VH-VL binders against UPF0111 protein PH0637. Designs and how they scored, part 7

Target 1, 226 residues: UPF0111 protein PH0637, of Pyrococcus horikoshii (o58371)
Amino acid sequence: MIKMQVWKKLFAKSPFKPLIRHAEVVVQTVETLEKALDSWARGDYENMKEYAKKVDDLEDIADKIKSELRDSITSKLLMPVQRTDILEYLHMQDKIADAAEDTAKWLLIKRNLDSIPNDIKDIILKMGKESIKAAKLVYEAIKQLDNVLESGFAEKEIKKEYKIIKQIEEVESKIDGLDSKLMEIVFTSELDWKDGLYILNIARTLSNISDKAKDTAERIRVLMNK

## First folded at step 21 (VH-VL)

Design g2 (from f8 with heavy chain G56K)
Fold by ESMFold2, fold request of step 22:
Structure g2 (fold): chain C 226 residues (1-226), chain A 122 residues (1-122), chain B 107 residues (1-107)
Amino acid sequence: as target 1 above (226 residues)
Amino acid sequence: QVQLVQSGAEVKKPGASVKVSCETSGYTFTDYGISWVRQAPGHGLEWMGWISAYNKRTNYAQKLQGRVTMTTDTSTSTAYMELRSLRSDDTAVYYCARTSYKPGDWVRFDYWGQGTLVTVSS
Amino acid sequence: DIQMTQSPSSVSASVGDRVTITCRASQRISDYLAWFQHKPGKAPKLLIYKASTLESGVPSRFSGSGSGTDFTLTISSLQPEDFATYYCQQYNYYPYTFGQGTRLEIK
């Protein structure tokens, strides 16, 4: 179809350019989630709802781009990388947007946050900020992979790529620590279990963002060995 | 530069109401909230509740629910606290305080009004 | 409601003394605790927020510590202007309750 021709032109420039275009939408998705989280913490339900709807729309766009890219990859004879490696990368990168949408859906279910203490709100926001940072680093990582290819896999460019990958891993490790701290607070506080379950599910979806960013970084390591 | 100026002392009979004003200046009114704190003679400070100047959201101390109303007027940068069905134990000095309510800066009462004495006597 | 219990209820001390006031929350509040100084006829004055962060313009002889449920305010060398009533306040959960106060008086 008409969109297929657009994707075929991008693949002709580089096997990674279509993945960069998908990543741009993923970044827009997580940046919009950041605005939803800020509005949520301030108790601004109406603005949070608007941003949450935008997150859903952007995730739908990312998913549609993923499907179109899968359809456009019909032959490996014109690409310097394996089709399965591209598709596995795309799958992981798209899951970042899925996790952001899951977070947004959980934010919507509670209109009044007065029962949620301020220390929990602050930890959730810290987790969100780190998870979104991880997703943005994935975007930088796929852009740098294009530089690695253009340089003919120069060692200098490979080292830049590994530095970005290391940053993603460090951010994911930091969110693991925040998640453990949050769990301790929830289970040692007098929150009712409904509020505890609500908060822990938000935390789980935020952790999924960084987990998928880390998984995507591992796929970049595989792609870089081509 | 930040200033909170409260209305003058009031003398009321039991069963009446009182409305204390808190006129603010020197900052963006809608970036903050206003908390109300009172102190009865011989007693400590008691948080009564607060109102956000941005979205008019309120939270009132449980013991005052049904008797207190907090409002704001953005055009004059003024907050109001009305206490109804006054009792003699409502005799107190009533303070307004600017209240931060945002991520990383929750509930900081950095600037206070001068206080308003409300006396309830039969 | 979270109860905030201060100890002692009053302290008699001399200029130059070191004074420690404690505050205990009935539930864990992390470090979401503030300290206020209140003199008769004056508005309360914020000294410390987030358990240990000194408000701008407050003398460095004031310090705060603690997390969870147990907190302290320390005045390292009392000055004549420090005789007042001191309140802790938690701001983790609604309502943002004050302690009952600690009156610091001249011996």
Scores: ipSAE 0.727, ipTM 0.883, lowest interface PAE 0.8, mean pLDDT 90
Fold by OpenDDE, fold request of step 22:
Structure g2 (fold): chain C 226 residues (1-226), chain A 122 residues (1-122), chain B 107 residues (1-107)
Amino acid sequence: as target 1 above (226 residues)
Amino acid sequence: QVQLVQSGAEVKKPGASVKVSCETSGYTFTDYGISWVRQAPGHGLEWMGWISAYNKRTNYAQKLQGRVTMTTDTSTSTAYMELRSLRSDDTAVYYCARTSYKPGDWVRFDYWGQGTLVTVSS
Amino acid sequence: DIQMTQSPSSVSASVGDRVTITCRASQRISDYLAWFQHKPGKAPKLLIYKASTLESGVPSRFSGSGSGTDFTLTISSLQPEDFATYYCQQYNYYPYTFGQGTRLEIK
């Protein structure tokens, strides 16, 4: 655990470096969710449960870091970025971990997946993999934003940032496509309402990971335009 | 070389039980599962169920629920299928098959045993 | 349960012929379909999985196509060793189910 004084020192160097640390935990949260999903798909409930618990623990760590960062960034701190903008970004970035936690929570609801067809499982797994990509790209985006600042807003560095943002948008679009496909399959299958509801909520929470990633990217766009 | 070798033919009376073995070699036993498929005379292939050699999770065909038990012995890389309360319509050739069941490589019966004839007659 | 219906139930052909066997599922199964070859006294042999992926070691004259409910197995040029019974199988839903089989015999 990082002490408050350390956060203040980091903010003194850059308004984005502490956010990068938070983003690292967010990525770990989503990566752990992927492991949970793999176990889930294989019907390994016990391992899935363990990974789901780890997701919950990592989300708690992310929340704690967010709280510490909020407490460490004061109006008296001289930064090239407004406090409110940093907090808004941090809040959105943290929502990525929240969405992962929500997904893990749903995975725990059903023990036996024998009634869930393999095509649905595969789509969920694909959505999970793309969600990890989205989280990793957010991590890259905030690091690149720090580079943009350090370079004095060099055009080359700004261009790199926009490329990352575009990649996040593309990943979100892919997940939306998978979600639509899944919905069609669920509603055309003979799944009972309970299984359908279960699968659709997993899909909804997974999709929310990339949605929040896209929102986070939008916050970066706003920061670059100020 | 992946191989599945089944036990010999069985003749049973109605009401009796039969246990067929499937000894495997040439691969990591616990990385796969074993499916059982039978073929009655004049009929097609019928899936009976499968067992994971990793965690011993099973799924049986509904029509056989209560009468069939599938097990594995990791130390000998052998799978077993027990069918109880035998009746005449259980007369068939029984096959074991290596079964993949993991993300990206779902159920695939890529290697089969030679088959075991089980005859049920009074 | 998913019903798998093959057509035809039997077909007579000559060596060198192009043979097509169809399989229809009672509901959508995506591409989770396999094709097997079965000869008397022998173990069934996997030919195609995921509707169109050729199993390792299977001759290229075998091909599979289709998605959803309608699937096709094609033998481009029939060889003497190809005379057998062929089965489609869905593995998307429990219980896994086979078609009734198609007997390919010499004309």
Scores: ipSAE 0.881, ipTM 0.946, lowest interface PAE 0.5, mean pLDDT 94
Fold by OpenDDE, fold request of step 22:
Structure g2 (fold): chain C 226 residues (1-226), chain A 122 residues (1-122), chain B 107 residues (1-107)
Amino acid sequence: as target 1 above (226 residues)
Amino acid sequence: QVQLVQSGAEVKKPGASVKVSCETSGYTFTDYGISWVRQAPGHGLEWMGWISAYNKRTNYAQKLQGRVTMTTDTSTSTAYMELRSLRSDDTAVYYCARTSYKPGDWVRFDYWGQGTLVTVSS
Amino acid sequence: DIQMTQSPSSVSASVGDRVTITCRASQRISDYLAWFQHKPGKAPKLLIYKASTLESGVPSRFSGSGSGTDFTLTISSLQPEDFATYYCQQYNYYPYTFGQGTRLEIK
């Protein structure tokens, strides 16, 4: 109840400020995943497991915030942006944290990575680092969107927003390239089907982080064009 | 400066066990691992396995599994390699090497001990 | 296991010569290859890692190249202290494996 009033107050100031708060948790979720990946690659299963749990907890927090925001954004609230547009954005932004959680779940599946070659591990780690970059850029994008609105859609501010969106797309493209490279390595290696499946699913869920980041950026683009 | 100092030469009978030590200094022991490599007379280098000084995780060459045990003592920054059920073909110079294991630097045997001769003879 | 095959097994050369040693992996190992120098009675010395990165303190006359399955160690101008046995090592797959070695002797 108290939190609901807080969200309503924030929405009264800006339709994007509550979304920024949610984005902060999303970034924390992905950053925590990166720590899990680092431990994973080093063969430190216990620390990896702990970080994976934290990813799950942070994702739950993100979900809770999303739920509270949905409940607080009513038809009585006057905003310069349509409620449906905000909810669609929030949904996509939340999917970033969901993707991170999915990755963390896969990391828990295999304890011993001795059968996984180092080049594959290295690619996965690189993908993880780029995923953090994508999430952070989404955070910057939603903050900048708030600036765009506050400036009355000043051209200079809009230009900055498009620059951030472009950066998100570039990061997604880079991760896509890494994913393609990884697939090629996996299918040309002598990995057994179990290890191959394991690695490919980690890569798939990890890539989905940047995909959802890109989708989130697209929602921002839509908002700016209205 | 980084240093790895190994224990002295050993002479053992077949069936006996040997434990070689590798005392390290000049770096944070737990930031690295220790690999063991041996060279039999007239042969090349053979990787035996390694141990992480951080979490004590090990990986042994399959050929030696069941006979080799690698351990670390963080308090003394010392690594140990025990080889059991010794046979004549275990006669070799045994080396310990500092081993990096991190992204971008997965495996690098950058510093080595001076070697320990282990002779197995009747 | 990954088999590492060096060529040649031995080579005779003179001071000042350019020497090339090759290493072939039985399957792709990306660039996870190291080169070591080993002298009798001494510990092996790391020369090159990640196929082409020169270890700190190693003379610039040493260089490494290659990726995938074929790798090369080059000594641009052989020095008296370079006569030794050289080994390649892959560290992409467990177990880590060495080549059989290349003995570089004085002509």
Scores: ipSAE 0.880, ipTM 0.946, lowest interface PAE 0.5, mean pLDDT 94
Fold by OpenDDE, look of step 21:
Structure g2 (fold): chain C 226 residues (1-226), chain A 122 residues (1-122), chain B 107 residues (1-107)
Amino acid sequence: as target 1 above (226 residues)
Amino acid sequence: QVQLVQSGAEVKKPGASVKVSCETSGYTFTDYGISWVRQAPGHGLEWMGWISAYNKRTNYAQKLQGRVTMTTDTSTSTAYMELRSLRSDDTAVYYCARTSYKPGDWVRFDYWGQGTLVTVSS
Amino acid sequence: DIQMTQSPSSVSASVGDRVTITCRASQRISDYLAWFQHKPGKAPKLLIYKASTLESGVPSRFSGSGSGTDFTLTISSLQPEDFATYYCQQYNYYPYTFGQGTRLEIK
């Protein structure tokens, strides 16, 4: 009840401020995943496991925040943005954390990575780094959107927002390229089907992080055009 | 300056064991691993395996599985390689090498010990 | 295991010559290949890693190229101290494997 009141107060100031709070946790989730991936690649299963657990915990926090925000957004709130639009954005933003959690879950499946070649590990790590960029850009995007609103949709601020959106799209494209490369390597390598499946699912879930980031950016476009 | 100093030459009988040491200095021991490579007379270099000085994870060449054990002592920054059930074809110069195994700088044998001759003779 | 095949097994050259050694992997290893120089009674010396990156302190006359399965080590102008045996090594897959070596001798 207390938290709900806090969210309502924030919404009274700006429809985006609570979303920024959620985005912060999402970024932390993905950053923690990167640490997990680093440990993973090094063959440090114990530390990887610990980071994976932290990813799970952070995702739970993100979910909780999302739920609280949904409950806090009522028709009684005077907002310059439609409730449905905010909820759709929040949903997409939360999916970034979900994808990170999915990735962490897959990392736990295989303890020994000696059968996984280093080139594949490197591609996965690169995908992880780019995923963090995507999440951070989403965070910047929602903050900038708040600036756009506060400025009364000043052209200068709108341009900044579109620049961030473009950067998100570029990151997604880069990850897509890495994913394609990885697929080619997996299918042309001597990896057994289990290792192949393992790696491809890690790649799939990592790629989904940037996909959802791009979707989130699209929701921002929608909000800006209304 | 990074240095790897190995123990002296060994002469062993078939069936015996040998333990070679590799004392390291000039870098953070636990940031790297140690690989062991040997060269038999008239042959090329052969990778034997490696050990992480961080978590002591090992990977041995299949040919040597069951006969080789690699260990590290963090307190002395020393790596050890024990080879058991020695045979005549184990006669070789054995090298330790610092091994990078971190992302962006994968396996690189950038510094080597001076080598240890192990002779297995009846 | 990944088999590394070097060519030639031996080469005779003179000081100042351009020397090229090739290494072929039995399967794709991306660019995870290293080149070593080994002289009798000395420890092997890393020359090139990641197929084309020159190790610190190694003369610029050494260069590496290639990706996938075919790799080359080139010495642009052979110096007296370059006569040795050279090995390629893949480190993409366990176990890490070396080529059989190329002996570079004076003509």
Scores: ipSAE 0.881, ipTM 0.946, lowest interface PAE 0.5, mean pLDDT 94

Design g2 (from f8 with heavy chain G56K)
Fold by ESMFold2, look of step 21:
Structure g2 (fold): chain C 226 residues (1-226), chain A 122 residues (1-122), chain B 107 residues (1-107)
Amino acid sequence: as target 1 above (226 residues)
Amino acid sequence: QVQLVQSGAEVKKPGASVKVSCETSGYTFTDYGISWVRQAPGHGLEWMGWISAYNKRTNYAQKLQGRVTMTTDTSTSTAYMELRSLRSDDTAVYYCARTSYKPGDWVRFDYWGQGTLVTVSS
Amino acid sequence: DIQMTQSPSSVSASVGDRVTITCRASQRISDYLAWFQHKPGKAPKLLIYKASTLESGVPSRFSGSGSGTDFTLTISSLQPEDFATYYCQQYNYYPYTFGQGTRLEIK
């Protein structure tokens, strides 16, 4: 209840400020995932497990904020954008944290990585860095959308928004290239197929982070036209 | 001033064991691993295995499984390689090498010990 | 285990010559390959890592190229100090195997 009153007051200031608060936790989640990935690649299972647990905790916090925002946004709250557009954005932004948690869960499956070659570890880390960059750009995008609103939809601020959206799309394109390279290595090498399945599932969860970042950026266009 | 200083030459009988030390200085010991590489007379370099000084994980060449043990002592910044059940074809110069082991800088042997001659003769 | 096969086994050359040494991996190793120089009575010296990146302090007359399974080390103009044995090593898969070596000798 007390949290709901805080959220309702924040929605009254701007429909995007509560989304920015949720995005802050999403960024913390993906930054923690980056530390889990680095520990994973070094074969440091115990530190990786510690960071993976933190990712799970942060995803729980993001999910709780999402639920509180849903409960605090009512038909009686007058906003310059539709409630359903806000909730659709929130849903997609929250899925970024969900995808990061999925990656962390897959990292935990295998304790000993000696059978995984170094070129695969490096590609996975590059995909992780790019996916996390995409998630951070979503945070920048929702902050810039609030600037667009504050300016009364000034053309200058809208142009800045579209540049951020383009950057997210460029990161997704780079991940497509890395994914293709990884697929070739896994299916044309003598890698054990259980290891191949493990690696390809990690890659899928990392691609999902960037996919949800791109989907969230597409929702920015809907919100900006209000 | 990174240095790896190995223990002195040893002469052993077949069936004995040898433990070669590699004392390190000039860097943070736990940030790296130590690889062991040997060269028999008239032969090339042979990677024996390595140990991470960070988490003590090892990987040994399959040829040597069951006969080799690699350890570290962080209090002295020293790595050890023990080879058991020695045979005459274990006669070689044994090197330790600092091994980078992090993303983007895998397995770079940038600093080496001076080598330790181990002679196995009856 | 990945086998690393060097060619030639030995080279006889003169100061000023250009020398090329090749290394073939039995499986694809991307560009996770290093080159070492080894002189009698001394420890091996890292020349090149990641197939083509020169280690600090290595003369620019050394260069490396290749990816996948086929790699080359080139010395563009031999100097007296370059006569040694050269080894390639893959570090993509355990165990991190060396090639058999190429002896570079004075003609």
Scores: ipSAE 0.720, ipTM 0.882, lowest interface PAE 0.9, mean pLDDT 90
Fold by ESMFold2, fold request of step 22:
Structure g2 (fold): chain C 226 residues (1-226), chain A 122 residues (1-122), chain B 107 residues (1-107)
Amino acid sequence: as target 1 above (226 residues)
Amino acid sequence: QVQLVQSGAEVKKPGASVKVSCETSGYTFTDYGISWVRQAPGHGLEWMGWISAYNKRTNYAQKLQGRVTMTTDTSTSTAYMELRSLRSDDTAVYYCARTSYKPGDWVRFDYWGQGTLVTVSS
Amino acid sequence: DIQMTQSPSSVSASVGDRVTITCRASQRISDYLAWFQHKPGKAPKLLIYKASTLESGVPSRFSGSGSGTDFTLTISSLQPEDFATYYCQQYNYYPYTFGQGTRLEIK
């Protein structure tokens, strides 16, 4: 009850401010994942495990905020954008945190990384840094969308928004290139089959973070044309 | 200025153990590891293993598994290599080397100790 | 274990000569390869890491190239202080194996 009044108050200020609040937790989730990845690459299982647990906790918080926001949007709220567009954006943005949790779960599976070569560790970390960058750009994009609305859709503010969206697309394209490079290394090297599956699934979950960031950016294009 | 200073030469009998020290200075000990490399007379360099000063994880060459123990003492910034059940073919110069272990700087042996001659004879 | 094979095992050359030493890995190591210089009575010295990156303070006459399984160390104009044994080392997979060495001697 009390939480619903807070969200309704934010929605009254702007249809995008509650989405910004959700995005703040999504950023915390991916920043924590970055710490888990760094610990993982250095072979520090205990710190990695601690950060992976925090990723899980933050994803739970993001999911709870999503549910509260969904409950707070009613047919009586008059907004300059459609309710379904807001909810679809929220769905996509929340999937970023879910993908980060998937990565954290995979990191936990293997306690000893001695069999994983350094070139693979290095490229996984590059993929992680780019995926997290994409998620942070989504946060900047939703903040800029609020600026676009506040300015009355000023041309200058719209141009800034498209620049952020383009940056997200460029990062996603870079991750696709890194993923292709990793697949080549894994399939042309002599890895145990379990290690190969382990690495490729981590890469898939990292790629999914950037894919969901790109999907979220597409929803911003829809919201901005209102 | 980074320095690695090893303990002095040793003479041992077959079946004994030897423990070589590597005292470090001029850097943050816990940010790196220490690798141990040996060279037997007439042979090339052989990587024996390493230890992380950060989390004390080790990896040993399979040839030496069960006979070698690498440790660190963070309070003195010193690494140790103990080789047990010595044989005559363990006669070698033993080096310690600072080992980077982070993204973009994996396993770089930038600073080395002066070497410790260990002689195993009857 | 990854076997590192150097060629040639020894080289006889004169001051001013250009020398090329090769190193082959038994499996793919990307560019995770280092070159060391070792003189009797001294510790090994890092020359090149990441296949082609020159360590600070190493003369520019030293260069490295290669990726995957085949690597080359080149000394463009030998100096008297360059006569030593040279080792490659892979650091992609445990154990971080050295090549058998290449002795560079005065003709």
Scores: ipSAE 0.719, ipTM 0.881, lowest interface PAE 0.9, mean pLDDT 90

